# Ledger of designs, part 7: VH-VL binders against Probable ABC transporter phosphonate/phosphite binding protein PhnD2 (phnD2)

Target 1, 264 residues: Probable ABC transporter phosphonate/phosphite binding protein PhnD2 (phnD2), of Prochlorococcus marinus (a3pdp9)
Amino acid sequence: SADPDKLIVALIPDENAATVIQDNQGLKDYLTEAFDKEIELVVTTDYSSMIEAARNDRLDLAYFGPLSYVLAKAVSDIEPFAARIKGGTKTYNSCIIGNTKKGVTSFDDIKGTTFALGDPASTSSRLFPELTLAENGLTKGKDFQGVFLGSHDAVALAVQNGNAQAGGMACPILKSLKKKGVIDPSKVTTIAQSSPIPQYPWTMRSTLSPELKEKIRFTFLDLDSDKVLKPFNADGFASITDSDYDGIRKAGKLLGLDLSKFVK
Key: E = the ipSAE of ESMFold2; O = the ipSAE of OpenDDE; V2 = 0.75 times the mean of E and O plus 0.25 times the DockQ between their complexes.

## First folded at step 1 (VH-VL)

Design g3 (framework fv_guselkumab)
Fold by ESMFold2-Fast, scan of step 1:
Structure g3 (fold): chain C 264 residues (1-264), chain A 120 residues (1-120), chain B 111 residues (1-111)
Amino acid sequence: as target 1 above (264 residues)
Amino acid sequence: EVQLVQSGAEVKKPGESLKISCKGSGYSFTSYWIGWVRQMPGKGLEWMGIIYPGDSDTRYSPSFQGQVTISADKSISTAYLQWSSLKASDTAMYYCARQGYWTEYYFDYWGQGTLVTVSS
Amino acid sequence: QSVLTQPPSVSGAPGQRVTISCTGSSSNIGAGYDVHWYQQLPGTAPKLLIYGNSNRPSGVPDRFSGSKSGTSASLAITGLQSEDEADYYCQSYDSSLSGYVFGGGTKLTVL
C-alpha cells in the first residue's frame, strides 16, 4: 500500500537486538504521534536479512548503515532522505581498538593476531577497518586472522575480554559502551581512527505515496526541538542523496565485495 | 608528509598535444580520488574531473567531457591530464588535488599547479 | 558562470570582522551537501581552510569560522589581519551534475 496504516521501521542490528529496540523506543513514540500511524520496529538477526526484507518490499522505513544501504539500494526500490547531525557533522569514524593487557597499541602489534569484525556488510566494523589495515600493510588472511562476530558491541567485548587481540568498530558505539560501563577504558585502547564516514541513512520505500514521502522527509528535516531530538540520538537531521554514498561503493569494490552474497 | 608534486610549466602552440602529471607521495595513492581543477588567468576555480587510481574509474565535469583525458599509472603513483589538440583558451593554471575522504567531497591536499600557456 | 554565488569582493580594516556569503540551490547546498572553503594567497595554490561547513584543518586559526543555513553558507573572519588578503572560494557537491561545484571567489582586501 502506498499509504499503509502501519509503518514497518527496520533498524540495522549494529548492537544486540534488545539494546537496539530499547534505544529506539523514544523514536518509535515520536514517529507514532508525528505520522498518526502504528509504528512497528523490526530488528533482523543480521545485516543481510534486513537487505533481503527491503528487497521483498517488507520495509516502509529502514535505518541502514552506509554499506548495507548501498547493497540494499542495488536490489530494492528505496530512497535515502535524511542522516543525523551529531557534534556539528553528518559523519562518524571507525575505530581500530586493541587489548591493553596484551599490549596491542600499534598496527604492527596486529600481525599474527585475531582481529574482531562485526557483520560482513558493516562499514565501520568491517569495510573501513580492513581498508585502514591494508593501507598500513596488513591484509586479512595474510597478516592477521579476521573473525566476524556480527555486531559492534560483540567486537568491543571480545577485545576487552581478550578473545580477540584487536578489532574494528564505530567510534560512537565504543564511546557509548564506555559511558554505560560495558567497556572499561583501561582495558581497551584506540589504535587509530578512520577518515570520516557518512552517517547512517534513513531510507523509505519509493512506492509510498508522494504525500506520505514528503511528510516523512520533513518530519525528520524540520525537527529542531532538543527534547525530541534526544530520542533520535541526534542534534538534527540533514538531507542526503544516493550520491553521498558513492565513496562507500568504491571502498566496497576495492575489497572485492560480491553484492549477490548479501541477499538470500 | 602527504605531497602532490606537479610537472613544470609548459608553453605550447595551438594544435599541439600535451600531457601533464601529478605525483602523489606519503599516502596510499590507490585509495584516494585525484581531481583536476582549472584556473584561467584572473578567473576562479573550475572542477574538470576526478579519477580513482585503484580501478581507473574516471568522472568528468560536463564542460570537460571529451575535451581532456584523465588517467593514472598506479605503479608510479602518478595521475595525468592530457589534451590531444590544445587551444588558446586552454591557457590556465592546472591544479591536481586529493579528495580529502572518499566519502566527503572536498580537496584536502593540492599540488603546486602547472601553468600551461598556449599561444601562437 | 559559477554554480555557487559569492560577492566578487569584500573589504575590512585590521581587527574588524568580515563575512563572505556563498549561495547555492536545491541540488547542492539545499540538498544537504556540506560547504568547504579554500584560501588562495596571490601566486599560490588553494589551501583548505574550512571543511564540512565548520571544521578547521590543523594550523587554521579559530578567527576563521564557517556556517550553513538552508541553501547558503558563510565564512566569517574575525580579528582581520593583513595576511588574510587573499581570494576565498566556497565549494560543494551538486547532485544534478554529479560533481564538484565552486563559487566564483571573493577577493578580500585589508584596508
Scores: ipSAE 0.000, ipTM 0.442, lowest interface PAE 13.7, mean pLDDT 88

Design g4 (from g1 with heavy chain E100S Y102G D103T S104W L105Y G106R W107S P110Y; framework fv_guselkumab)
Fold by ESMFold2-Fast, scan of step 1:
Structure g4 (fold): chain C 264 residues (1-264), chain A 121 residues (1-121), chain B 111 residues (1-111)
Amino acid sequence: as target 1 above (264 residues)
Amino acid sequence: EVQLVQSGAEVKKPGESLKISCKGSGYSFTSYWIGWVRQMPGKGLEWMGIIYPGDSDTRYSPSFQGQVTISADKSISTAYLQWSSLKASDTAMYYCARHSYGTWYRSFDYWGQGTLVTVSS
Amino acid sequence: QSVLTQPPSVSGAPGQRVTISCTGSSSNIGAGYDVHWYQQLPGTAPKLLIYGNSNRPSGVPDRFSGSKSGTSASLAITGLQSEDEADYYCQSYDSSLSGYVFGGGTKLTVL
């Protein structure tokens, strides 16, 4: 339906599902009030499952990561409309981290180690870490072994606990985990930060009615309530376009990524 | 090595404003919370509030909400505690302390040397 | 008045064992929040002595130990030495206050 009674809102599983659902309760309540519709939050088991759900037109709103968005956009009739603003910017960074006790504090220390990666379709816990390492002379499968752990919090914990000697993840998620006490800053060293990455896009199914799509767009862009925005660590939302993600498309092609790798 | 260095002792009159500082060094300042703790002469420790310098998220004890302002300048690794109008009852030693390993331990692992604030006429 | 209750003072002779209690409620220690202990020598800032109920920071001797049961926690000091003479504070987190709470402090006197 172009104007469904219930909106299915998918959230990328960049952390464990309980944390993702909890962090988005404020938005759910706000959207329920704003749209006068039931809002159902869903978190898939992995990034490729969310891409598949979008391809099958099962999602009304979807909060993707940058790479998973460009992958979904190629096979789904979806459109981006808003991204988080924080500190006056619509960007974030990827962090390469090392286990301090195991002596991983520089790029050279990564050679011969196990490097923790998030989901294969993640920008900041797969694509940018691999690109940054390659730019510093380290190739996955040759100079280090990559292991996919599925989420950013799993990467952080594996590096902290020494199950992997190094890893890549979103700097804002690392900051959040340190703030929450999940990660001990003395046990994990940040080796490098990437160039700016466009923030996660909020997207909507293009087959929704034009009236509903406009209402959704303005509902997000008009958000100025600290109560609603605080769980998202956001100052507000700003308009975005598909072309804001062209840099991600270039990076993906450089690493040889294609759509078939993310289809089950 | 981790250090928190606080500003020097202050002698003030009731009604005056004051801002004291706590400068961190030897660690990533934006990765740890900084707390403020009051100790009145001959009395115990009272938590006033905490701030996460990375995003200035600030939380106050109910007893100190609206009585003081906590802030931080991450560019110089410094946290602040400020009064708009001091009272004689504000006479105390004020400590800043680093909150170790975030919120799940909820402990203070390194402490500043303290700033003695005396408010009298 | 403190949210966590400690005895105002305890005393012991060198070589003896002393125990300092910290009594809370269902909104703090009873809710599962960890208890931490601080030592404050005369004229100095507090120093973290025990964190997470029973863990010792580097440099703290093993004669200091912590435990937690129900709504209460305890600091045990064995082999008392004159340099242990100090004020000791317990600290936890309280969910009803959404904040950190300290005990009233215990003055340890070593004979």
Scores: ipSAE 0.000, ipTM 0.452, lowest interface PAE 14.8, mean pLDDT 88

Design g5 (from g1 with heavy chain H99L E100P S104F L105E W107A P110I; framework fv_guselkumab)
Fold by ESMFold2-Fast, scan of step 1:
Structure g5 (fold): chain C 264 residues (1-264), chain A 121 residues (1-121), chain B 111 residues (1-111)
Amino acid sequence: as target 1 above (264 residues)
Amino acid sequence: EVQLVQSGAEVKKPGESLKISCKGSGYSFTSYWIGWVRQMPGKGLEWMGIIYPGDSDTRYSPSFQGQVTISADKSISTAYLQWSSLKASDTAMYYCARLPYYDFEGAFDIWGQGTLVTVSS
Amino acid sequence: QSVLTQPPSVSGAPGQRVTISCTGSSSNIGAGYDVHWYQQLPGTAPKLLIYGNSNRPSGVPDRFSGSKSGTSASLAITGLQSEDEADYYCQSYDSSLSGYVFGGGTKLTVL
C-alpha cells in the first residue's frame, strides 16, 4: 500500500486547462495544508488520456465525469468516495443548446445541422445529449452530424459563434460561462435539459494505504471551506458508491455506445 | 427546518444610518447566496443585490450600487443590509431571500418575513 | 418601470381557470432564461410557487402550472379557490443588468 510524499490530483478537462487549474487552486492549497504533502494538479489533453493514466496507477486522486469514471473503473483499481452535494441533491443536468441567430430553438431545428459535442467520454457533453436527441427522434450521423470539440466551453463558443448550429453540454458550465460574460445569452438558446445525472465522482487509487484513504475521504467529507466549495457551487461533498453510476452504464447501453471502444 | 428570520420594524428620520439583519438556520449558511429585495408600499418586488456569506462576494443591482451596503457575518449565520444616510424614498418592506446560485436560472427559494423600514420626513 | 410586464389585475370565480402573463425581451426571457413565479398572500412574504418555468416545489398543488414561449411566460391556475387571492410575481435574469428582474405583479381577485 502506498503513502507517497506527493499526491498527483487529476482533474477532468471539461473546460480549457487554464480555467480548470485556476478554479482548483483553492482545493490544491486546502489539500496541501490538510495532508502536509506536495499536491500536483494534472489536467490531461483529453478524457481518454486521464482514463489511461488511471489504468496505469499514475493518479492518486482523480475527479472524473460520470461516464469517464465508469470507463476508468472498468480498467483501473480506483474507488469513488465523494461527489458535490447542493440542497440535498447529488445530480446535475445536461443542456441542449442552439444558435439563436441561425434559428435553432427547438429539436426540429437540429435536423440537418452540425451538432457540437465535447469529449467522446463525456456524460453531459456527449452521452446524455445523444440520448435526449434519440428520445426526440434525432440520430447522430443520420439526422445531424456530430463534431467532437473536446470540452464544454469549446461547445458553448462554437454554438455562440455559429461554427456549429447546436450542441450539448453541462448546464452548470453553461450557467458559469453566461455569468462570466463569455457566453451572450441572447446568442444561445437552451432547447432542453436532460434528466438528472449523478455528479462528478472524486476517486482515489485503491492501492493507497488504508490510513491515507480514510484521511482523504474524511478531508473531503468534512470540507466546509467556502473558497474551495464556491467553484463547485456546493454545500459540501457527500459519500458516493460505484452503484450510484449504474444509471450511466445503462444509458450507454441504451444508445448502443460500445464502452469497450474506449478501452485499450 | 430551513428558515430566514429578519430583524424587527424600524422608524427613522432622513439622514440617519440603519443596519437590518437576516439570520439563516437549518442549512449551511455559507453555501448559499442571500439576496435582498425591496417592496415599496403598494408596489412590486425589486432586487437590490446578493452576497455569498462564505467569502463576502457581493453583487448589486445597478440601481442600488453605492446606495446600500450588503454584508454578512458567517460566525452567526447573519446577513445585513445597511444605509449610511436614509432618505424618505427608502420607506419600504425589505425581504431577504436565499438563492442557490447566482446565474441565469437563479430562483429565490426561501424568504424572510420582511423588515418594514419607515423613514419620516 | 418593470422590465417584465404583467397585467396589474386578473379575476375569476371559484372553480374557474385564470392565466397570468409575463412578457419580457431578448435580454431576459427571450435569451432562454428561466422564469420563476412567486405568490404573495396579503400581509405575508413572497413564496416560491413555480421555478424553472414549470416545476412545482413540494407542497404546491398541481392546480398551479407554468409555461414559457419565446419572450413570454404564463402562470395558469385551475380550480380557483378563495385562498388563491394574492399578488403573483414573475422573475427572470437579465443579461444587460447582470442580475434579477421581477414583473410588476398581478393582483388576483377571487370573486
Scores: ipSAE 0.000, ipTM 0.434, lowest interface PAE 15.5, mean pLDDT 88

Design g6 (framework fv_guselkumab)
Fold by ESMFold2-Fast, scan of step 1:
Structure g6 (fold): chain C 264 residues (1-264), chain A 122 residues (1-122), chain B 111 residues (1-111)
Amino acid sequence: as target 1 above (264 residues)
Amino acid sequence: EVQLVQSGAEVKKPGESLKISCKGSGYSFTSYWIGWVRQMPGKGLEWMGIIYPGDSDTRYSPSFQGQVTISADKSISTAYLQWSSLKASDTAMYYCARRGDYIWGSYPFDYWGQGTLVTVSS
Amino acid sequence: QSVLTQPPSVSGAPGQRVTISCTGSSSNIGAGYDVHWYQQLPGTAPKLLIYGNSNRPSGVPDRFSGSKSGTSASLAITGLQSEDEADYYCQSYDSSLSGYVFGGGTKLTVL
């Protein structure tokens, strides 16, 4: 069982790496004090690199998206333990958005356009948007062309600027970008909102010592620091289990996802 | 394992208030929409509205907006349908149903409560 | 009237095939929204029979099948049995109403 002097804490690059690192300095400070250990925050260049790092036992704590977690769990000895909770919910939604000036306000308007997607292993900026479009008779590569931009903020900006006419992303990230003034609500129309998606899981390497795993679990579940919770827009973190992600496994299988396409 | 259990039959007079319940178990109650469906005697199914218990976001069919109130108490995994003043025309079977999380096309109602019969007569 | 149109009744003999139609419009089935089917046995709550046009929940025999084309969907029942006597409802979503819509229901009689 491992009890390392330094914990490697990975955060999914759902926005640009500088923003993710900057927003989570409060988390780093909090965990440093709580565990009396050095904390290293890691943000990989893409979701597949984070999955690969987990597969090679390089991460002690990892904050995955739902699909990237499912993919990592299949090839890594990791376990989920907590997810963000706000207003009593541990779920979020995916949004399909269109450029208002280009007149993209409905599914029909997406035909013949460029559709912005995030990372290939993203739930809310790839899996759910592609499935929602398919259920509305729109097939990627036939009815529209998909472009992978790597992150949710890149999708939002591309749609706002007209570099893509439509796109898919996490609704909470869109809301955050609107509040920050990065996205102008008058320039981007929300066409559809998905069913609830289980929130991003915090995971830990299963080979950590039982004492350390218990300490990690309780530290997150008891966390009430406003500074730490603000970037997550959360009331706290609440317990989750692997079975909470079974719906994501089913969705990924239906889309025909192959793990070999997501790990280098 | 997933179950929706509804409150028992009600016999009421016109003008009385009523609140009926639907308790979910065997799943994450706050992660699924709960819908209400009316079936008048000898008639078909009519969707009334839905609620997302996690944040109490509610949506009503145009025919039922303002006629009923849908609410939920997530601490006890229970959704409610309420009338401030019943009419004889409210006599019907009322079903609650969970909206499935199947992401293809429009969403099915995958699990149904047993129904609550409401009879309104003078 | 109902937004989705079903025949009020259909009948068949044991062992035969029947089909129940569900006709919509451009704001629902024609817009690409999937069709789901429910079976309601006398005195019971509706039960999900077919979801996503053609998928069967566990426990539903393959005698029941669904299809969708254009603005319409259909439920096919082969090898009719007396226990299939029930009301059948189609359901979809309507974008102009921003809500869920049911067909008027079809009473199946096994003669």
Scores: ipSAE 0.000, ipTM 0.394, lowest interface PAE 16.0, mean pLDDT 88

Design g7 (from g1 with heavy chain H99S E100G Y101E Y102W D103Y S104T L105V G106D W107Y P110Y; framework fv_guselkumab; at its last look DockQ between E and O 0.03; V2 from the best seeds 0.00; counts 0 for: pae O 10.7 > 2, placed apart)
Fold by ESMFold2, look of step 2:
Structure g7 (fold): chain C 264 residues (1-264), chain A 121 residues (1-121), chain B 111 residues (1-111)
Amino acid sequence: as target 1 above (264 residues)
Amino acid sequence: EVQLVQSGAEVKKPGESLKISCKGSGYSFTSYWIGWVRQMPGKGLEWMGIIYPGDSDTRYSPSFQGQVTISADKSISTAYLQWSSLKASDTAMYYCARSGEWYTVDYFDYWGQGTLVTVSS
Amino acid sequence: QSVLTQPPSVSGAPGQRVTISCTGSSSNIGAGYDVHWYQQLPGTAPKLLIYGNSNRPSGVPDRFSGSKSGTSASLAITGLQSEDEADYYCQSYDSSLSGYVFGGGTKLTVL
């Protein structure tokens, strides 16, 4: 319906589901009070499953990564409305990381190794790592073996444990994992950092009533609660437009991504 | 070394057509946006528009929409700015500039030397 | 909507510090879009000086710094030198115009 009593809110599985749900409990409580509606948080198995759920109009709100948003937008009637702001900016970076003990500290050290990637539809754990390596003369399948581990925390753990010699993931997630003690900073080093990437967009299905859509926009943009913002690692939310993600569309074409591969 | 080399100065009369060029070298031309910036004599910088040479996606400033044509020929790594009918008010320095990131436009890290266009009777 | 506003001129003596302001609105700087700065020496093309609010490209001395707060940004130049005499422009993105916007420019005079 256009104004349902319950909103289904999907969260991209960029970390394990328990962490994703825990980090969003404050937001769930805030939205429940603000909308006087039931809020159901859902975390799908992978990015493709979330894209498919959006395509089948099963989600009211969805927190995508930039690439998964672009893929979902191409097949779903959704619109972006807000992104977190941190340090005055709506951007973040991808990090190329290496195992410290194995001495992986440069691009040349990645040759002949196993390189950990997140979900195939991930921006900062797949798209940008592969493009950054390619710009430095390293082609997946020729110069290193890529392994898809599904999530950013899985990438970080694989590099820390030496199961992969290097990997690519969102820099803010790496920083959070180090702060929480999940990743020992002495075991994982940063080799490189990408140029700025537009932040993960919050989206809503376009078939919600105009009144509800405006309420959702204003509720996010007016949010200043530390209970919500600190676990989300944000200073607040700022408005976004679909064209903010045009660079991701260009980057996807450069890597030769087949849109149909991520939508069944 | 990244370079943007623009065509030479032009002296034209009102009503004449003109196409000026910006040749990029030392990088993947099709992977970066190219912008055009006008600077009228004694005035500041004005963004005119941008093009992504890889697919010719072209965007114009509202002030310049319909006033100029921006294009690119990726086979020779060259972007163009074109007028069908020049006015005296088109007298200015015109710069091309490359986006600082290969996938999006945010800032311009390399600039051409400029092309002075003089339009007078 | 709103254009980025800079003072037309600023001045300072050699060795001193000056700042150049760039005032925007809720559709550009206030919406979280980054601010970039360019230096244009007399008779030359603009040169990137600061990107992403506060980052210096390789080769730009650390006496140039950028900052941003709310809907405004600032370029600071310390240890003024005669070669700093130039025009300075801020730049951002404006979502209401769907386009890139430059400030009006600031002429720096070294006394």
Scores: ipSAE 0.211, ipTM 0.716, lowest interface PAE 6.0, mean pLDDT 90
Fold by ESMFold2-Fast, scan of step 1:
Structure g7 (fold): chain C 264 residues (1-264), chain A 121 residues (1-121), chain B 111 residues (1-111)
Amino acid sequence: as target 1 above (264 residues)
Amino acid sequence: EVQLVQSGAEVKKPGESLKISCKGSGYSFTSYWIGWVRQMPGKGLEWMGIIYPGDSDTRYSPSFQGQVTISADKSISTAYLQWSSLKASDTAMYYCARSGEWYTVDYFDYWGQGTLVTVSS
Amino acid sequence: QSVLTQPPSVSGAPGQRVTISCTGSSSNIGAGYDVHWYQQLPGTAPKLLIYGNSNRPSGVPDRFSGSKSGTSASLAITGLQSEDEADYYCQSYDSSLSGYVFGGGTKLTVL
């Protein structure tokens, strides 16, 4: 339906599902009032499951990470419309971190270690860490062992606890975990920060009615509620286009990711 | 280190074709975008277009779409800007510039020395 | 007119502070796209001076600084020197044009 009575809103599982759902209750309430429709929040078990849900036209709104969006866009009829803005920028960075006690404080220290990665379709917890390491002469499977732990919080905890000696994750999530006391700054060293990454895109199913699509776009762009924006660590949302993610497409090709496998 | 070297000055008549070059060295040529920027005598900078040499993805400013062709030959690390039929209004300094990040345009960190193109009858 | 508006000229005496503004709109600076600054000395190619609103490349003195607020950005030059005489350009991205845009340029004169 082009104008469904219930909107299914998917959120990328960049942290455990309970945290993601709880952090977005304010958004759910806001959208329920704004659209006068039932809002169902959905968090899939992994990034690829969310991509498949989009491919099967099961999602009305979807908050992807950059790479998972590029992958979903290749096989789905979706369009991006907004991304968070903070301090005047629509970008964030990926962090490479090491266990301080185990002496992992530089790129050379990563040789021969287990490196924690999030989801295979993650930008800041897979794509950018692997590219950064490759640029510094470190190849996964040759110079270090990669292990996919599925989420950014799992990566941070594994590095802190020494289950992995190093890892890659979103710098904003690391900062949030340190603020909450989940990660002890004395136990984890930031080795490197990536080039800027375009922020997570909010997307909508292209087959929604033009009137509903316009209402959705303006609802997000006009959003100024501190209650809704705080979990996103955002000043607001700003307009985006598909071409804002072309850099992610190029980065994926540099790492040798076969984006064509996701064609229908 | 990183260097962009452009071809020499050109003097042409209206209606003639022209292809100028920009050769990159000291970096992975296929990992960065190359942009072309025009500066008419005594005027400011105008972005014309960009190319990603790794896959030849090319994008043009609306003002230059259909007026010029941007291409690249990754085997010799060289980007090109081409006109099929020059006009007197094409008289300008033309700069090539490398994107500041591996995979994205955002800003231009290294610039070629420029190629002066003079078109007069 | 340029999509990004700069004053055509600015002047100052040696040792003084000058600022150069760059005013955009909701489709570029106001949409969260970063602002970058280039210096063009007479007879030379442009040189990157500031990128990502406020970052300096290696070799650029700390006398040069950038800032951004709302739909506008500013380049500040402190301790003005005669060799700072140049044209200065801001640059951003515009989503309505799907392309990169430069300001009209500001000629800095050191009196």
Scores: ipSAE 0.385, ipTM 0.770, lowest interface PAE 3.4, mean pLDDT 91
Fold by OpenDDE, look of step 2:
Structure g7 (fold): chain C 264 residues (1-264), chain A 121 residues (1-121), chain B 111 residues (1-111)
Amino acid sequence: as target 1 above (264 residues)
Amino acid sequence: EVQLVQSGAEVKKPGESLKISCKGSGYSFTSYWIGWVRQMPGKGLEWMGIIYPGDSDTRYSPSFQGQVTISADKSISTAYLQWSSLKASDTAMYYCARSGEWYTVDYFDYWGQGTLVTVSS
Amino acid sequence: QSVLTQPPSVSGAPGQRVTISCTGSSSNIGAGYDVHWYQQLPGTAPKLLIYGNSNRPSGVPDRFSGSKSGTSASLAITGLQSEDEADYYCQSYDSSLSGYVFGGGTKLTVL
């Protein structure tokens, strides 16, 4: 249906599902009232499952990471329309972290270690960490071993506990985990931060009615509710376009990614 | 549909400068690398270099580094290959080609029709 | 002198199977980089024939197939037809050169 009574709103599993659902409860309530529709929040088991769902037109709205978005866009008809803004910026950074106790506090210390990554389709816990490591002369499989743990919080915990000696994750998530007391700052060292990364895009399926799509755009861009924005740590949502993620496409190209690894 | 349209054949003399073009259409021009490939008469394909129109990041084959200049104007979806001083040995067919999908290992999925460059006294 | 080595020519009769080899090294095919194949008909631009070792773009008949093993790749053509007469090029990436590399090309003649 182009104008369904229920909207499926998918959220990328960059943290455990319970946290993601909790952080988006305000948004759920807001959209329910704004659209006078049932809103169902969905957190998939992994990034590839979300991409597959989009490919099969099972999602009405979807909140992707940058890399997962461009992967999804390549195989589905979705439209990006909004991203978070904070302090006037629509970007965030990826962080490389190391286990302090094990003495992993520089790029050289990463040699011979196990490096924790999130999801293969993750921007800040796979793409940019690998790029940064490569730029610093470290090659996965040669200089260090990579392991995918599924989520950013899993990466942080693995590094903290020494199961992995280093890892890559989104800096905002790291900051959040520290504030929540999940990660002890004395146990995890930030080795490096990436260049600015385009913020997570909100997307909608192209087969929605033009009227509903416009309403969705307007609702997000006009949104000023603290109940919605506080969990996002955002001042609001700003307009974005597909071209805003061309840099991500370039980065993916440089790493020679294989789409077959992201398709179920 | 994806298309790459190249500029017409060129007849030049040694020492002259030349700039040929490749215009892309039917896709997001800034999202794919554009490569240039040389084919001398009766010879094989030679990769010269590539450019990412989104930010003009350019990579050259070692054999062509410093010999040619690759550029792009994303405002008109056009890539360029240019010589400051042509040599007779530059006589060849020149193809532009779009890279495959960014999520795959690098290949060229769409090709221009080619530009024949003839350099002779 | 090409980084990837192909036989200069191969031939076959209509209906036969022919194979074109592409031999690389540890810095390209052997390094795990995919091999792609292009067909160039006389007087035309190259056309993508096989990508990612064994994938066919839309429009390419299934009588064309590709494979890769070790430091070499192979293009197989079954049910050879007269219109298959063309030059065929393999292509990969070479880490030592930090660049794309083509084979020397193979001229396929249909007898």
Scores: ipSAE 0.005, ipTM 0.509, lowest interface PAE 10.7, mean pLDDT 91
ESMFold2 (binder alone), look of step 2: mean pLDDT 93; pTM 0.949

